# VH-VL binders against UPF0246 protein Cphy_1568: the designs that were tried, part 18

Target 1, 255 residues: UPF0246 protein Cphy_1568, of Lachnoclostridium phytofermentans (a9kqm9)
Amino acid sequence: MRIIISPAKKMVENIEALPVCGEPSFIDQTNQLLTYLKSLSYEEAKEIWNCNDQLATMNFERIASMNLKTKLTPAILSYQGIQYQYMAPEVLEKDQLEYIQEHLYILSGFYGILKPLDGVTAYRLEMQAKVNLSDKKDLYEFWGSLLYNKLREETDFILNLASKEYSKCIERYVTEDVRLVTCVFGERKGEKVIEKGTYAKMARGEMVRYMAEHKISTMSEVKKFDRLDFSYDENLSNETKLVFLKGESNVRDRK
Short names: E, the ipSAE of ESMFold2; O, the ipSAE of OpenDDE; V2, 0.75 times the mean of E and O plus 0.25 times the DockQ between their complexes.

## First folded at step 8 (VH-VL; framework fv_tixagevimab)

Design c3 (from b5 with heavy chain N59R; at its last look DockQ between E and O 0.63; V2 from the best seeds 0.00; counts 0 for: pae E 7.2 > 2)
Fold by OpenDDE, look of step 8:
Structure c3 (fold): chain C 255 residues (1-255), chain A 119 residues (1-119), chain B 109 residues (1-109)
Amino acid sequence: as target 1 above (255 residues)
Amino acid sequence: QMQLVQSGPEVKKPGTSVKVSCKASGFTFTRSAVQWVRQARGQRLEWIGWIIVGSGNTRYAQKFQERVTITRDMSTSTAYMELSSLRSEDTAVYYCAADLEYSTSFDYWGQGTMVTVSS
Amino acid sequence: EIVLTQSPGTLSLSPGERATLSCRASQSVSDYYLAWYQQKPGQAPRLLIYYASDRATGIPDRFSGSGSGTDFTLTISRLEPEDFAVYYCQQYGSRPPYTFGQGTKVEIK
């Protein structure tokens, strides 16, 4: 089993908490992207980042001074956001860290795919960014099937806890020999399941932690996830989608 | 521990200038932006301007554009806000805040500097 | 200039109750660059929420941010005694000035 998750927009340098244990698998492609970004004018870069002048200036400066070999932070500790807060990698025990190092991958626009303890530097580049590099029109084209192939080499089962934006780079290339299962965290509103972004992020992080704590390896075990008032709904789920609903546990006890 | 320490309180006469300092410690100052915000007693927070530490680029609110200068010293990890032509209306607590790694998330705030402008 | 309007001006609630604070922007804020701050009397503002929905380090789970475009909400699921303060929103989504809302005071009923 391999688990895929989304990165966060905010990144921090944290050199002291955990050691870097590896290099990103596609560091050469990342270097290519960095070189490309460094070659851009301010206006061109601003267009790629699709941001205001202030943010563009900050990012432009960051890229200009960026070195992929120095001041590295373990990937799992670099990303800041709700998902990572609930994952709480900084308080994981040794065996739990070993679990995520083996099973967890972080998708990235800049690095492609990361292991938790890969060394990274702070960057700003979303997967949806439109880059004109060589004959490629965007980062989806740039990475192509490379990220999926990496996963395919290691597993026939992918648990998708990533947002649609990032999971697309995997979903497009899934073959019959690989089972991709997507977890959905939402609330029931009539016949519809509504996913709230904040709760989804919380649940995704908590799921990773849960899996690490219990050394989860099967889909049946994933279905037992019951944290944050989420519970598995069999009727809304299928072979490729696991639906967890918030606040449904109290309804079962009244019956 | 990451922190911003501001200079002490100031008492100034109208027409003079004040320069407030904000010293950063515990984080990479050169990869930060520093914003300055003021607050008069019982009033809302008012954005003055900011500086991108690495480049030195600044932006000011229109209200302050002619009177404010924000600078930084990377060697001492200190940001400065100088306000000239002081008026009684400039009496307020002035805050500096810094982000980290160009996140525009201002996690760190100084303790504030009281500037009193009186005749 | 983007103007942020917070509502209500004052919210009177008891400990244990849910607080819902609104921040409305005069125009759409891109990339969800909206922050929420808490300020207690005599203290500097404290970052609660950034990027509209992410909690700052050390912020309790009872605080949550939501919204997009022009409408943003800060929710305190269950008020604690220490939560009674003034709350400000700030936007970074467009050109300066990065203005603040006028604030919402959460007070004890």
Scores: ipSAE 0.642, ipTM 0.871, lowest interface PAE 1.0, mean pLDDT 93
Fold by ESMFold2, look of step 8:
Structure c3 (fold): chain C 255 residues (1-255), chain A 119 residues (1-119), chain B 109 residues (1-109)
Amino acid sequence: as target 1 above (255 residues)
Amino acid sequence: QMQLVQSGPEVKKPGTSVKVSCKASGFTFTRSAVQWVRQARGQRLEWIGWIIVGSGNTRYAQKFQERVTITRDMSTSTAYMELSSLRSEDTAVYYCAADLEYSTSFDYWGQGTMVTVSS
Amino acid sequence: EIVLTQSPGTLSLSPGERATLSCRASQSVSDYYLAWYQQKPGQAPRLLIYYASDRATGIPDRFSGSGSGTDFTLTISRLEPEDFAVYYCQQYGSRPPYTFGQGTKVEIK
């Protein structure tokens, strides 16, 4: 099985906790994107980054001097959002780290797909960015089937823990020989499931940790996830969607 | 250990200038942004401006734009904020804060510099 | 300029209780550019939350942020003695000036 997760917007340099153990599989495509980004005016780049003026200014300077081969950080340590905090990769035991290095992929608008210990530089490029490169109108077209084909070569079972923004780059190309199963983390409100983004990110990170701790490789084992007061709900689930519902113990209490 | 250390307290007369320093250590200063914020007694925090350390590019809040200059010295890893034409309402604690690795979050704060403007 | 209004102004609670702090913006804060800070008397602010919901490094998991658009919440799931302080929200949207809320004081009941 292979697990896909989203990146995070905040990236840091953290080279002392874990080693860099590889190069991103699509570094040539990343270099094409870098060349494209360097060709943009400030205003064009700011629109693509969809960010405030401080961040746009900083990233414009970063792109101008970026070197894809130096000052690298392991991808899993470079991303800092809440999902990664709940995954807590810096405290994984050796066998757990081996598990994620074998099974986990991080999706990226800039790198395409990353193994946890691939060396990366900090960047800003969300998968929904509307780049215009080589007749491609956005990054989904730019990456095309490349990311899915890499996963297909390695597995017939993909566990999707990524946000829709990122998982679309895989979902659009799924073939009949591969199962793609999406985990949904939400709360029951009447007849429907309400997904809260913060809790979903926490649960996705915790699921990766749970799987690494137990060396999970089957869907039946995934269904046993019960952390953060979530539990599997068979009635809302099907063969491609696993729904986990949060109980009341972790809901805001209005005393 | 990453830290920002600011210059000591200042007592100034109206109409003069003050220059507060903010020395960084334990991180890559040239890849950071430094922002300046002030807080008068019992008041909310007020943003003054930032500098992108590598390029020296600055942005100021419009309220301060005619009176403030933010600079840096990369050889000493020090940022500076100079506020001119001081008035009594400029009495406040002035903070520098660093945003590391272009994340636009104020991860590290200096200890603050009390600037008192009185005659 | 975006005005941030925090509520309540003061929140009196005992250790072990859950604290819920609200921050409302006068207009939508794009891209979730909202942060939360803790400030104790005589100290600099301490970053707790950025991008509305992401915890800063070293912040314990009892702190969580949520919300989008104009309505944001900081939750402390179980107050510890060291959590009694003033809390500020800050927006840092696409255009300066960046602005802070007026604060919520969390004090011992």
Scores: ipSAE 0.061, ipTM 0.651, lowest interface PAE 7.2, mean pLDDT 87
ESMFold2 (binder alone), look of step 8: mean pLDDT 87; pTM 0.887

Design c4 (from a6 with light chain Y51W; at its last look DockQ between E and O 0.72; V2 from the best seeds 0.00; counts 0 for: pae O 6.7 > 2)
Fold by ESMFold2, look of step 8:
Structure c4 (fold): chain C 255 residues (1-255), chain A 119 residues (1-119), chain B 109 residues (1-109)
Amino acid sequence: as target 1 above (255 residues)
Amino acid sequence: QMQLVQSGPEVKKPGTSVKVSCKASGFTFTRSAVQWVRQARGQRLEWIGWIVVGSGKTNYAQKFQERVTITRDMSTSTAYMELSSLRSEDTAVYYCAADLEYSNSFDYWGQGTMVTVSS
Amino acid sequence: EIVLTQSPGTLSLSPGERATLSCRASQSVSDYYLAWYQQKPGQAPRLLIYWASDRATGIPDRFSGSGSGTDFTLTISRLEPEDFAVYYCQQYGSSPPYTFGQGTKVEIK
């Protein structure tokens, strides 16, 4: 089993954190993107980053001095935000850290795909960025099937805990020999399931932590997730989608 | 550990200027942006401007454009806001705040500097 | 300039109750440019929520943000004694100024 999650826009650099244990698999592609970004005018870069002048100014300066090989931070510690708060990677025990290093991948517009302890530098480049490099009109085209092919080398079962914007890079290329299963975290409203983005991010982080604490490797074990007042609902689920409902129980699956 | 410490209270006469300092410690000042805001008693927060510390690039609210200068000294990790041609309506608490994470979120705030303009 | 209008001006509530605070923008604001702050008398503002819905580090999970476009909401699911304060929204869209709402005071009933 391999688990995919989204990155975060917010990143910190912590030189004295846990040791870096690896290099991003697609560092050559990352270097192509860096060279491209450095070639842009301020206004072109601001459009790519889709941000205000304060952030564009800060990032333009950061790109100019960026070195992909120095001042690296383990990816799982660099990304911040509510998903990562609920995952709480900084307090994982040694065996739990080993679990995520084996099973977890972080998607990235800049790095493509990352192991948790791969060394990264802070950047801003969202997967939806409209880059125009090597006849590719966006990052989805730039990465193509590379990210999926990397996962396919290691597993026939991918658990998707990423947002749609990032998981699209994998979903578009999934072949029949690989099972891709998406976890949906929502609330029942009448006959529909309503996803609230904040709770979804919390649940995705908590699911990673849950899986690491229990060394989960099967679909059956994933279905037992019951944290943050979520529980699995088999009636709304199917072989590619696991639906978890907040504030509601499924009596057939109750512990 | 990480903090912004502002200079002490000021009492000023109309027509003079004030320069408030904001000293950073415990974080990389050169990789931050600093905003300045003020708050008169019982009023909402009012944005004055920002500085991106690395480049020194600034942006000011139009209301303050002709009277404010925001600067920094990277060797002392200190940002400054100078407001000239002071008026009684400039009486307020002045705050600095920093965005350390390239996120347009200002997690760290100085304690505030009371500036009183009275004849 | 984007004007932020908060409502209500004052919420009088008891500990344990749910508080719902509204922030309406005069024109659309990207989720990534809306924040919520708490301010107690004599103190600097404290960041609660950034990007409309993400909690800042160290903020309890009883605080949540939601909304998009012109309508944003801060919810405190169960008020604690320390939550009685004034709350401000701020926007920092593509162009300054980075405006604040006028505030909502949450006070003890």
Scores: ipSAE 0.206, ipTM 0.684, lowest interface PAE 5.6, mean pLDDT 88
Fold by OpenDDE, look of step 8:
Formats: structure tokens, C-alpha cells, sequence
Structure c4 (fold): chain C 255 residues (1-255), chain A 119 residues (1-119), chain B 109 residues (1-109)
């Protein structure tokens, strides 16, 4: 089993908490992107980042001096956001850290795909960014099937906890020999399931932690996830989609 | 520990200038942005301006464009805010805040500097 | 210039109650450009929420941010005695000025 998650937009430097244990699998492609970004004018870069002047200016300076080999932070500690807060990698026990190092991958616009302890520098580049590099029109085209192939080499089962933006890089290339299962965390509204971004991020992080704590390796075990008032709904789920609903745990006891 | 330490309180006469310092420690100052905010007693926070430390680029609120200058000294990891042509209305606590490591959030704040403008 | 309007001006509640604070923008602001601060008397503001919904380091789970477009909300699920303070929102729009709301005071009933 391999688990895929989304990165966070905010990144920090933290070189002390956990050791870096490797480099990104596609560091050469990352260097290519870095070189490309360094070649851009401020206006061009700002357009790619699709951000305000503050962020554009800061990131422009960052790119100008960026070195992918120095001041590295373990990927899992670099990303800051609600998903990672609930994952709480900084307080994982040794065996739990080993679990995520083995099973967890972080998708990235800049790095492609990361292991938790890969060394990274802070960057800004979302997967949906419009990058014109060589004959490629965007980062989806740039990465192509590389990220999926990396996963395919290691597993026939992918648990998708990533947002649609990032999971697209994998979903487009899934072959018959690989089972991709997507987890959905939402609330029931009539006949619809609505995913609230905040709760979804919380749940994704908590799921990763849950899996690490229990060393989960099967879909059956994933279905037992019951944290943050989420519970598995069999009727809304199928072979490729696991639906967890918030606030319905008490309804099961009444049947 | 990451922190911003501001200069001490100032008492100024109208028409004069004040320069407040904000010294950073515990983080890479050159990879940050610093904003200045003031607050009169019992009043709301008011944005003055900001500086990108690496480039020195600044932007000021329109209200202060003619009177404020924000600078930085990378060698001492210190940001400065100078306000000229002081008025009684400029009496306030002035804060610096830093966005560290290009995180797009001002996580760290100075303790504030009281500036009193009186005849 | 984007104007942020917070409501209510004052919120009087008891410990243990839920607090809901609103911040409305005069024009659409990306959720990635909204922050919430807490300020206690005589102290500097403290970052609570950034990117509209992400908690700053060390911020308790009882604080949560939500919203998009022009409407943003800070929620304190269960007020603690130390939560009684003034809360400000700030926007980091496409360009400066990065304006603040006028603040909401959460006071003890």
C-alpha cells in the first residue's frame, strides 16, 4: 500500500526535529523547473504563482538564491497546514515514522513526489500553475506519468488522500493492475455528500496518523477509521471510493 | 527563540521625526518581510507599510506615503520605521511584524513601541 | 483598497460558550490572504489563523477559521477564560494596503 497526500502552500525551514533521509526521486526535473523559474522576469513569475505582490516579491527573491542541496528540511516537517497539524509528524513515534516513510508519499508541483524524510527547500509552485517549459504547457504535462510510475513500481494499491488538484497526476494514468481508492470526508446533506475543505484536511491528516498508529495495510482496516466524528458509510462507498461521514456515528447504533 | 525586539518609548514634539527600530533574532532575516502597524489607545490596528528585506522594496499606506520611510539593515537584522512631520494624532503604539521564510503570514510581532507626540 | 468589516463590535459571552466572529470584505479576497489575530490588553497581536482556516503554531483546536470570497468567520468552539480579548482580521489581497478590520471584542458576560 502507498498513501498519497497533498502538500501545503506554506512551508517552513526546520532542520533540527527530524533527519533528512534521502533526496527527491525526481530531483533532476526539479532542477529543471528551478532553472526555468530563475529565467523568468518578475511579471512572468508572478503570473505563474498567481499571487499578490508580497508573495511574488518574496518568492522571486527566494528563487533567485535557491539551492536544492542546502538548508534542507524533511518534507513532512516542511509543509505547514491543517492537514499536517493533525498528522502531527513531529510527535510520531519511531515505528510510526518508519511506517509513513515506507507508505506515505507527498505530491508536489515542484518536486513531483516526495517521501516524508526527503530533503526539501521552501518553494511556491502549485500543481495547477501554468508553466510553459519546453513543449509542455503545464505541470501536469511536465510530470506526465512519472509520478504514477513511481508508485506503480512499489505497489498495486494506492490510497488517495490527496486533493483533486494533485491526485489528477495519478488518476490519469492508473492501469488495471493497480487499485486506486479515494477517501472522501464529508457531511450528509440530503442525498448529497458535501466536503468541507477544513474538515477534509483535518480528516486526511488524522487518517495518516491513524494508519501509522495502527500500522494499517488493508482497506478493511482503513474503513475502521472513526476519528473526528467521522464514520465509514458502506452504502455511499464502492471499490474505488471510501466515504466517511461526519456526525452519523450514533445512527449506526440505532439499527 | 525567534523574536522581534523594538526600540524603547519615544516622546517627540510636533513637526519632528521619530525612528523606531525592530531587531530580529532566531531566524534568517534576509528571507523575511516586515510590516509596520500602529495602534492608538483604544483604537483599531492601522497598517502603515511593509518592506521585503531581501530586495528592500516597500509599500506604504496612502495616508503615510509622504511621511513614512521603512528601511532595513541586513547586517544587523534590523528593520526601521521613520515617521516625519509628527502630529498629536501619531501618538500610538507602533508594532513591527515579520513574515518569516516567505510563509505568507506575519507570525512574529515585536513588543511594540510607544510614541508620544506632545507640545 | 479592500475594507474589512468585522461583526459584532462586541460579543458578550460566558466561559464554555461558542463564539462566532465575522469578517466581511468589500471585495472578494482569496482565502489564502486572510488572517485572524488575537490581542489582549497591553500586548501585541498574536496570529491565530492564516490562509483563512489554518491554525498558527501552538493555537488550540477550539479556534477555527472558515469562509471564502467576501465572508470569513472565526469560531471559538468553547470559550476559555484566556480567550476574552479583541480579535482582528487582516487581508493580504492582490496589492497593498494590507488592511485590518476594526476588531471584535469578546468580553465576559
Amino acid sequence: as target 1 above (255 residues)
Amino acid sequence: QMQLVQSGPEVKKPGTSVKVSCKASGFTFTRSAVQWVRQARGQRLEWIGWIVVGSGKTNYAQKFQERVTITRDMSTSTAYMELSSLRSEDTAVYYCAADLEYSNSFDYWGQGTMVTVSS
Amino acid sequence: EIVLTQSPGTLSLSPGERATLSCRASQSVSDYYLAWYQQKPGQAPRLLIYWASDRATGIPDRFSGSGSGTDFTLTISRLEPEDFAVYYCQQYGSSPPYTFGQGTKVEIK
Scores: ipSAE 0.019, ipTM 0.529, lowest interface PAE 6.7, mean pLDDT 91
ESMFold2 (binder alone), look of step 8: mean pLDDT 89; pTM 0.909

Design c5 (from a6 with heavy chain T28D V52I; at its last look DockQ between E and O 0.82; V2 from the best seeds 0.00; counts 0 for: pae E 4.2 > 2)
Fold by OpenDDE, look of step 8:
Formats: sequence, structure tokens, C-alpha cells
Structure c5 (fold): chain C 255 residues (1-255), chain A 119 residues (1-119), chain B 109 residues (1-109)
Amino acid sequence: as target 1 above (255 residues)
Amino acid sequence: QMQLVQSGPEVKKPGTSVKVSCKASGFDFTRSAVQWVRQARGQRLEWIGWIIVGSGKTNYAQKFQERVTITRDMSTSTAYMELSSLRSEDTAVYYCAADLEYSNSFDYWGQGTMVTVSS
Amino acid sequence: EIVLTQSPGTLSLSPGERATLSCRASQSVSDYYLAWYQQKPGQAPRLLIYYASDRATGIPDRFSGSGSGTDFTLTISRLEPEDFAVYYCQQYGSSPPYTFGQGTKVEIK
């Protein structure tokens, strides 16, 4: 089993908490992107980042001096956000850290795909960014099937806890020999399931932690997830989608 | 530990200038942005302007554009806010805040500097 | 210039109750550019929420941010005695000024 998650927008430098163990699998492609970004004018870069002048200027300066080999932070500690807060990688026990190092991958616009302890530098580049590099029109085209192939080499079962923006890089290339299962965290509203971004991010992080704590390896075990008032709904789920609903735990006891 | 330490309280006469300092420690100041915010007693927070430390680029609220200058000294990790042509209405607590590591979030705030303008 | 309007002006509640604070923007603001601050008397503002829904370091789970477009919400699930303060929202839109809301005072009932 391999688990995929989204990165966070905010990144920090933290070189002390956990050791860096390895480099990104596609560091050469990342260097290619860095070189490309360094070649851009401010206006061109700003357009790619699609951000305000403050962020654009700061990122422009950062890119100009960026070195992918120095001041590295373990990926899992670099990203900051609600998902990672609930994952709480900094307080994982040794065996739990080993679990995520083995099973967890972080998708990235800049690095492609990361292991938790890969060394990274802070960056700003979302997967949906419009990058014109070589004959490629965007980062989806740039990465192509590389990220999926990396996963395919290691597993026939992918648990998708990533946002649609990032999971597209994998979903597009899934082959018959690989089972991709997407987790949905939402609330029931009539016949619909509504996903609230905040709760979804919380649940995704908590799911990763849950899996690490219990050394989860099967879909059946994933279905037992019951944290943050979420519970598995069999009727809304199928072979490729696991639906967890918030606030319905008491309904199961009435059946 | 990461912190911003501002200069002490100021008492100024109308028409004069005041320069408040904000010294950063515990983080890479060169990779930050600093905003200045003021607050009169019992009033809301008012945005004055910001500076991107690396480039020195600034932007000011229109209200202050003719009277305020925000600067930084990278060698001392200090940001400055100078306000000229002071008037009684400028009496307020002035805060600096830093956006670190290009995060687009001002996590760190100075303790504030009281500036009193009185005749 | 984007104007942020917070509501209500004052919220009177008891410890243990749920607080819901609103911040409305005069035009659409990306969730990427919305922050919430807490300010206690005589103290500097403290960052609570950034990117509309992410908690700052050290902020308790009872604080949560949500919203998009023009409507944003700060929720305190169960008020603690130390939560009684003034809360501000700020936007970091496409261009300065990075304006604040007028604040919501959460006071003890």
C-alpha cells in the first residue's frame, strides 16, 4: 500500500527535528523547473505563481538564490497546514515514522513526489500552475506519468488522500493492475455528501496518523477509521471510493 | 527564539517626525516581509504599509503615502517606520509584524511602540 | 481597496458556549489571503488563522476558520476564559492595502 497526500502552501525551514533521509526521486526534473523559473522575468514568474506582489517578489528573490542541496528540511516537517497539524509528524513514534516513510508519499508541483524524510527547500509552486517548459504547457504535462509510475513500481494499491488538484497526476494514468481508492470526508445533506475543505484536511491528516498508529495495510482496516466524529458509510462507498460521514456514529447503533 | 523587539515610547510635538525601530531575532530577517500597523486607543487596527526586506520594495496606504517611510537594515536585522508631519491624530501604538519564509502570514509581532503627539 | 466588515460588533457569551464571528469582504478574496487575529487588552495582536482555515502554531483546536469568496467565519467551539478578546480579520489581496476589519469583541456575559 502507498498513501498519497497533498502538500501545504506554507513551508518552513526546520533542520533539527528529524533527519533528512534521502533526496527527492525526481530531483533532476526539479532542477529543470528551478532553472526554468530562474530564467523568467518578474512578470512572467508572477503570472505563474498567480499571487500578489508581496508573494511574487519574495518568491522571485527566493528562486534567484535557491539551492536544492543546502538548508534542507524533511518534507513532512516542512509543510505547514491543518492537514499536517493533525498528522502531527513531529510527535510520531519511531515505528510510526518508519511506517509513513515506507507507505506515505507527498505530491508536489515542484518536486513531483516526496517521501516524508526527503530533503526539501521551501518553495511556492502549485500543481495547477501554468508552466511553459519545453513542449509542455503545464505541470501536469511536465510530470506526465512519472509520478504514477513511481508508485506503480512499489505497489498495486494506492490510497488517495490527496486533493483533486494533485490526485489528477495519478488518476489519469492508473492501470488495471493498480487499485486506486479515494477517501471522501464529508457531511450528509440529503442524498448528497458535502465536503468541507477544513474538515477534509483535518480528516486526511488524522487518517494518516491513524494508519501509522495501527500500521494499517488493508482497505478493511482503513474502513475502521472513526476519529473526528467520522464513520465509514458502506452504502455510499464502492471499490474505488471510501466515504466517511461526520456526525453519524450514533446511527449505526440504532440498526 | 523568534521575536520582534520595538523601540521605546515616543513623545513628539506636532510637525515633527518619529522613527520607530523593529529588531528581529531568531530567524532569517532577509527572507521576510514586515508590515507596520497602528492602533489608536480603543480603535481598530490600521494598516500603514509594508516592506519586502530582500528587495526593499515598499507600499503604503494612501493615507500615509506622503508622510511615511519604511526602511530596513539587513545588517542589523532591523526594520524602521518613520512618520513625518506628526499630528495629534497620529497618537497610537505602532506595531511591526513579520511574514517569515515567504509564508504570506504575519506570525510574529512586536510588542508595540506608543507614540504620543502633543503640543 | 477591499473593505472588510466584521459582525457582530460585540458578542456576549458565557464560557463553554460556541462563538461564531463573521468577516465579509467588499469583493472576492482568495482564501489564500485571509487571516484572523486575537488581541487582548494591552497586548499585540496574535495570529490565529491564516489561509482562511489553517491554524497558526500553538493555536488550540477549538479555533477554526472557514469560508471563501466574500464570506469568512471564525469559530470558537467552546469558549475558554482566556478567549474573551477582540478578533480582527485581515486580507492580503492581489494588491495593497492589506486592510483589517473593524473587529469583533467577544465579551463575557
Scores: ipSAE 0.291, ipTM 0.737, lowest interface PAE 2.5, mean pLDDT 92
Fold by ESMFold2, look of step 8:
Structure c5 (fold): chain C 255 residues (1-255), chain A 119 residues (1-119), chain B 109 residues (1-109)
Amino acid sequence: as target 1 above (255 residues)
Amino acid sequence: QMQLVQSGPEVKKPGTSVKVSCKASGFDFTRSAVQWVRQARGQRLEWIGWIIVGSGKTNYAQKFQERVTITRDMSTSTAYMELSSLRSEDTAVYYCAADLEYSNSFDYWGQGTMVTVSS
Amino acid sequence: EIVLTQSPGTLSLSPGERATLSCRASQSVSDYYLAWYQQKPGQAPRLLIYYASDRATGIPDRFSGSGSGTDFTLTISRLEPEDFAVYYCQQYGSSPPYTFGQGTKVEIK
């Protein structure tokens, strides 16, 4: 089993809580992207980042001086935000850390795919960014099947805890020999499941923590997830989708 | 410990200028942006402008464009906001705040500097 | 450009109750560039939420942010005595100026 999760927009540098244990698998592709980003005008870069001038200026200055080999932070500690807050990687015990290092991958527009303890530098590049490197029209085309093939070499079962924006870089290439199963966290409104994005991010982080704490190795064990008042709903689930419903909000929202 | 310490209260006459300082400690000042905001009694917060400390690049709210200058001194880790042609409606508490790590989340605020324009 | 309108102006509640504060933008706020601040008398604002839903460092989990586009909400699931204060939303989208809402005062009933 391998688990994929989304990155976060906020990144911090040089946290010493865990050591860097590895180099990103696709560092050569990352260097190509860095060279491309360094070649852009300010306005071109700002359009790619889709952000205000403060953020664009700070990131423009950052890419101008970026070195992929210095100021490295373990990927799992670098990303910040509510998903990572609920995962709480800084307090994992040794065997839990070993579990995530074996099973967890973080998707990244810049690095492609990361193991938790790979050394990264802070960047801003979302997977949906419209880059144009030669005849590649976006990052999904740039990465192609590389990320999926990396996972395929290691597993026939991928548990998807990433947002659609990021999971598309895997889903587009999945082959018959690999099962990709998406976890959906939401509340019931009639016959539909409605996702509230904040609770979905919390649950994705909590699921990673839950799996690490229990060393989950089977689909049956994943279905037992019951944190944050979520529980598995077999009737709304199928072979590629595991639906978890929030009990109190689901019941109370019927009115 | 990370902190921003501002200069003390100012009482100014209309038509003069004021320069408020904001000294940073406990974090990498060179990788931050400093934002300036003010708040008159009983009113909402009002953005004045920012400076990217590394490059010195600034951006000002249109309302203040002709009257404000934001600078920094890297050697003392201090940002400055100077507001000229003071009017009575400029009476407010002026705050500096820092955006660290390119996050656009201003976790660190100065204690505020009361500027009173009177007489 | 973007005007933020908060409602209600004042919210009178007891400790232990749920508080729901609304922030409405005059036009869509791109990429959820919305923050929430708490301010007590005589003090600087304190960042609670950034990117519409991410809690700032040290903010307890009873605070949550949600919403997108033009409608945003701050929820305090169970009010503590220290939560009675004024709350501001702020947009920090692609073009200055950064703007703040007029505030919602949460006061003890």
Scores: ipSAE 0.377, ipTM 0.763, lowest interface PAE 4.2, mean pLDDT 88
ESMFold2 (binder alone), look of step 8: mean pLDDT 89; pTM 0.905

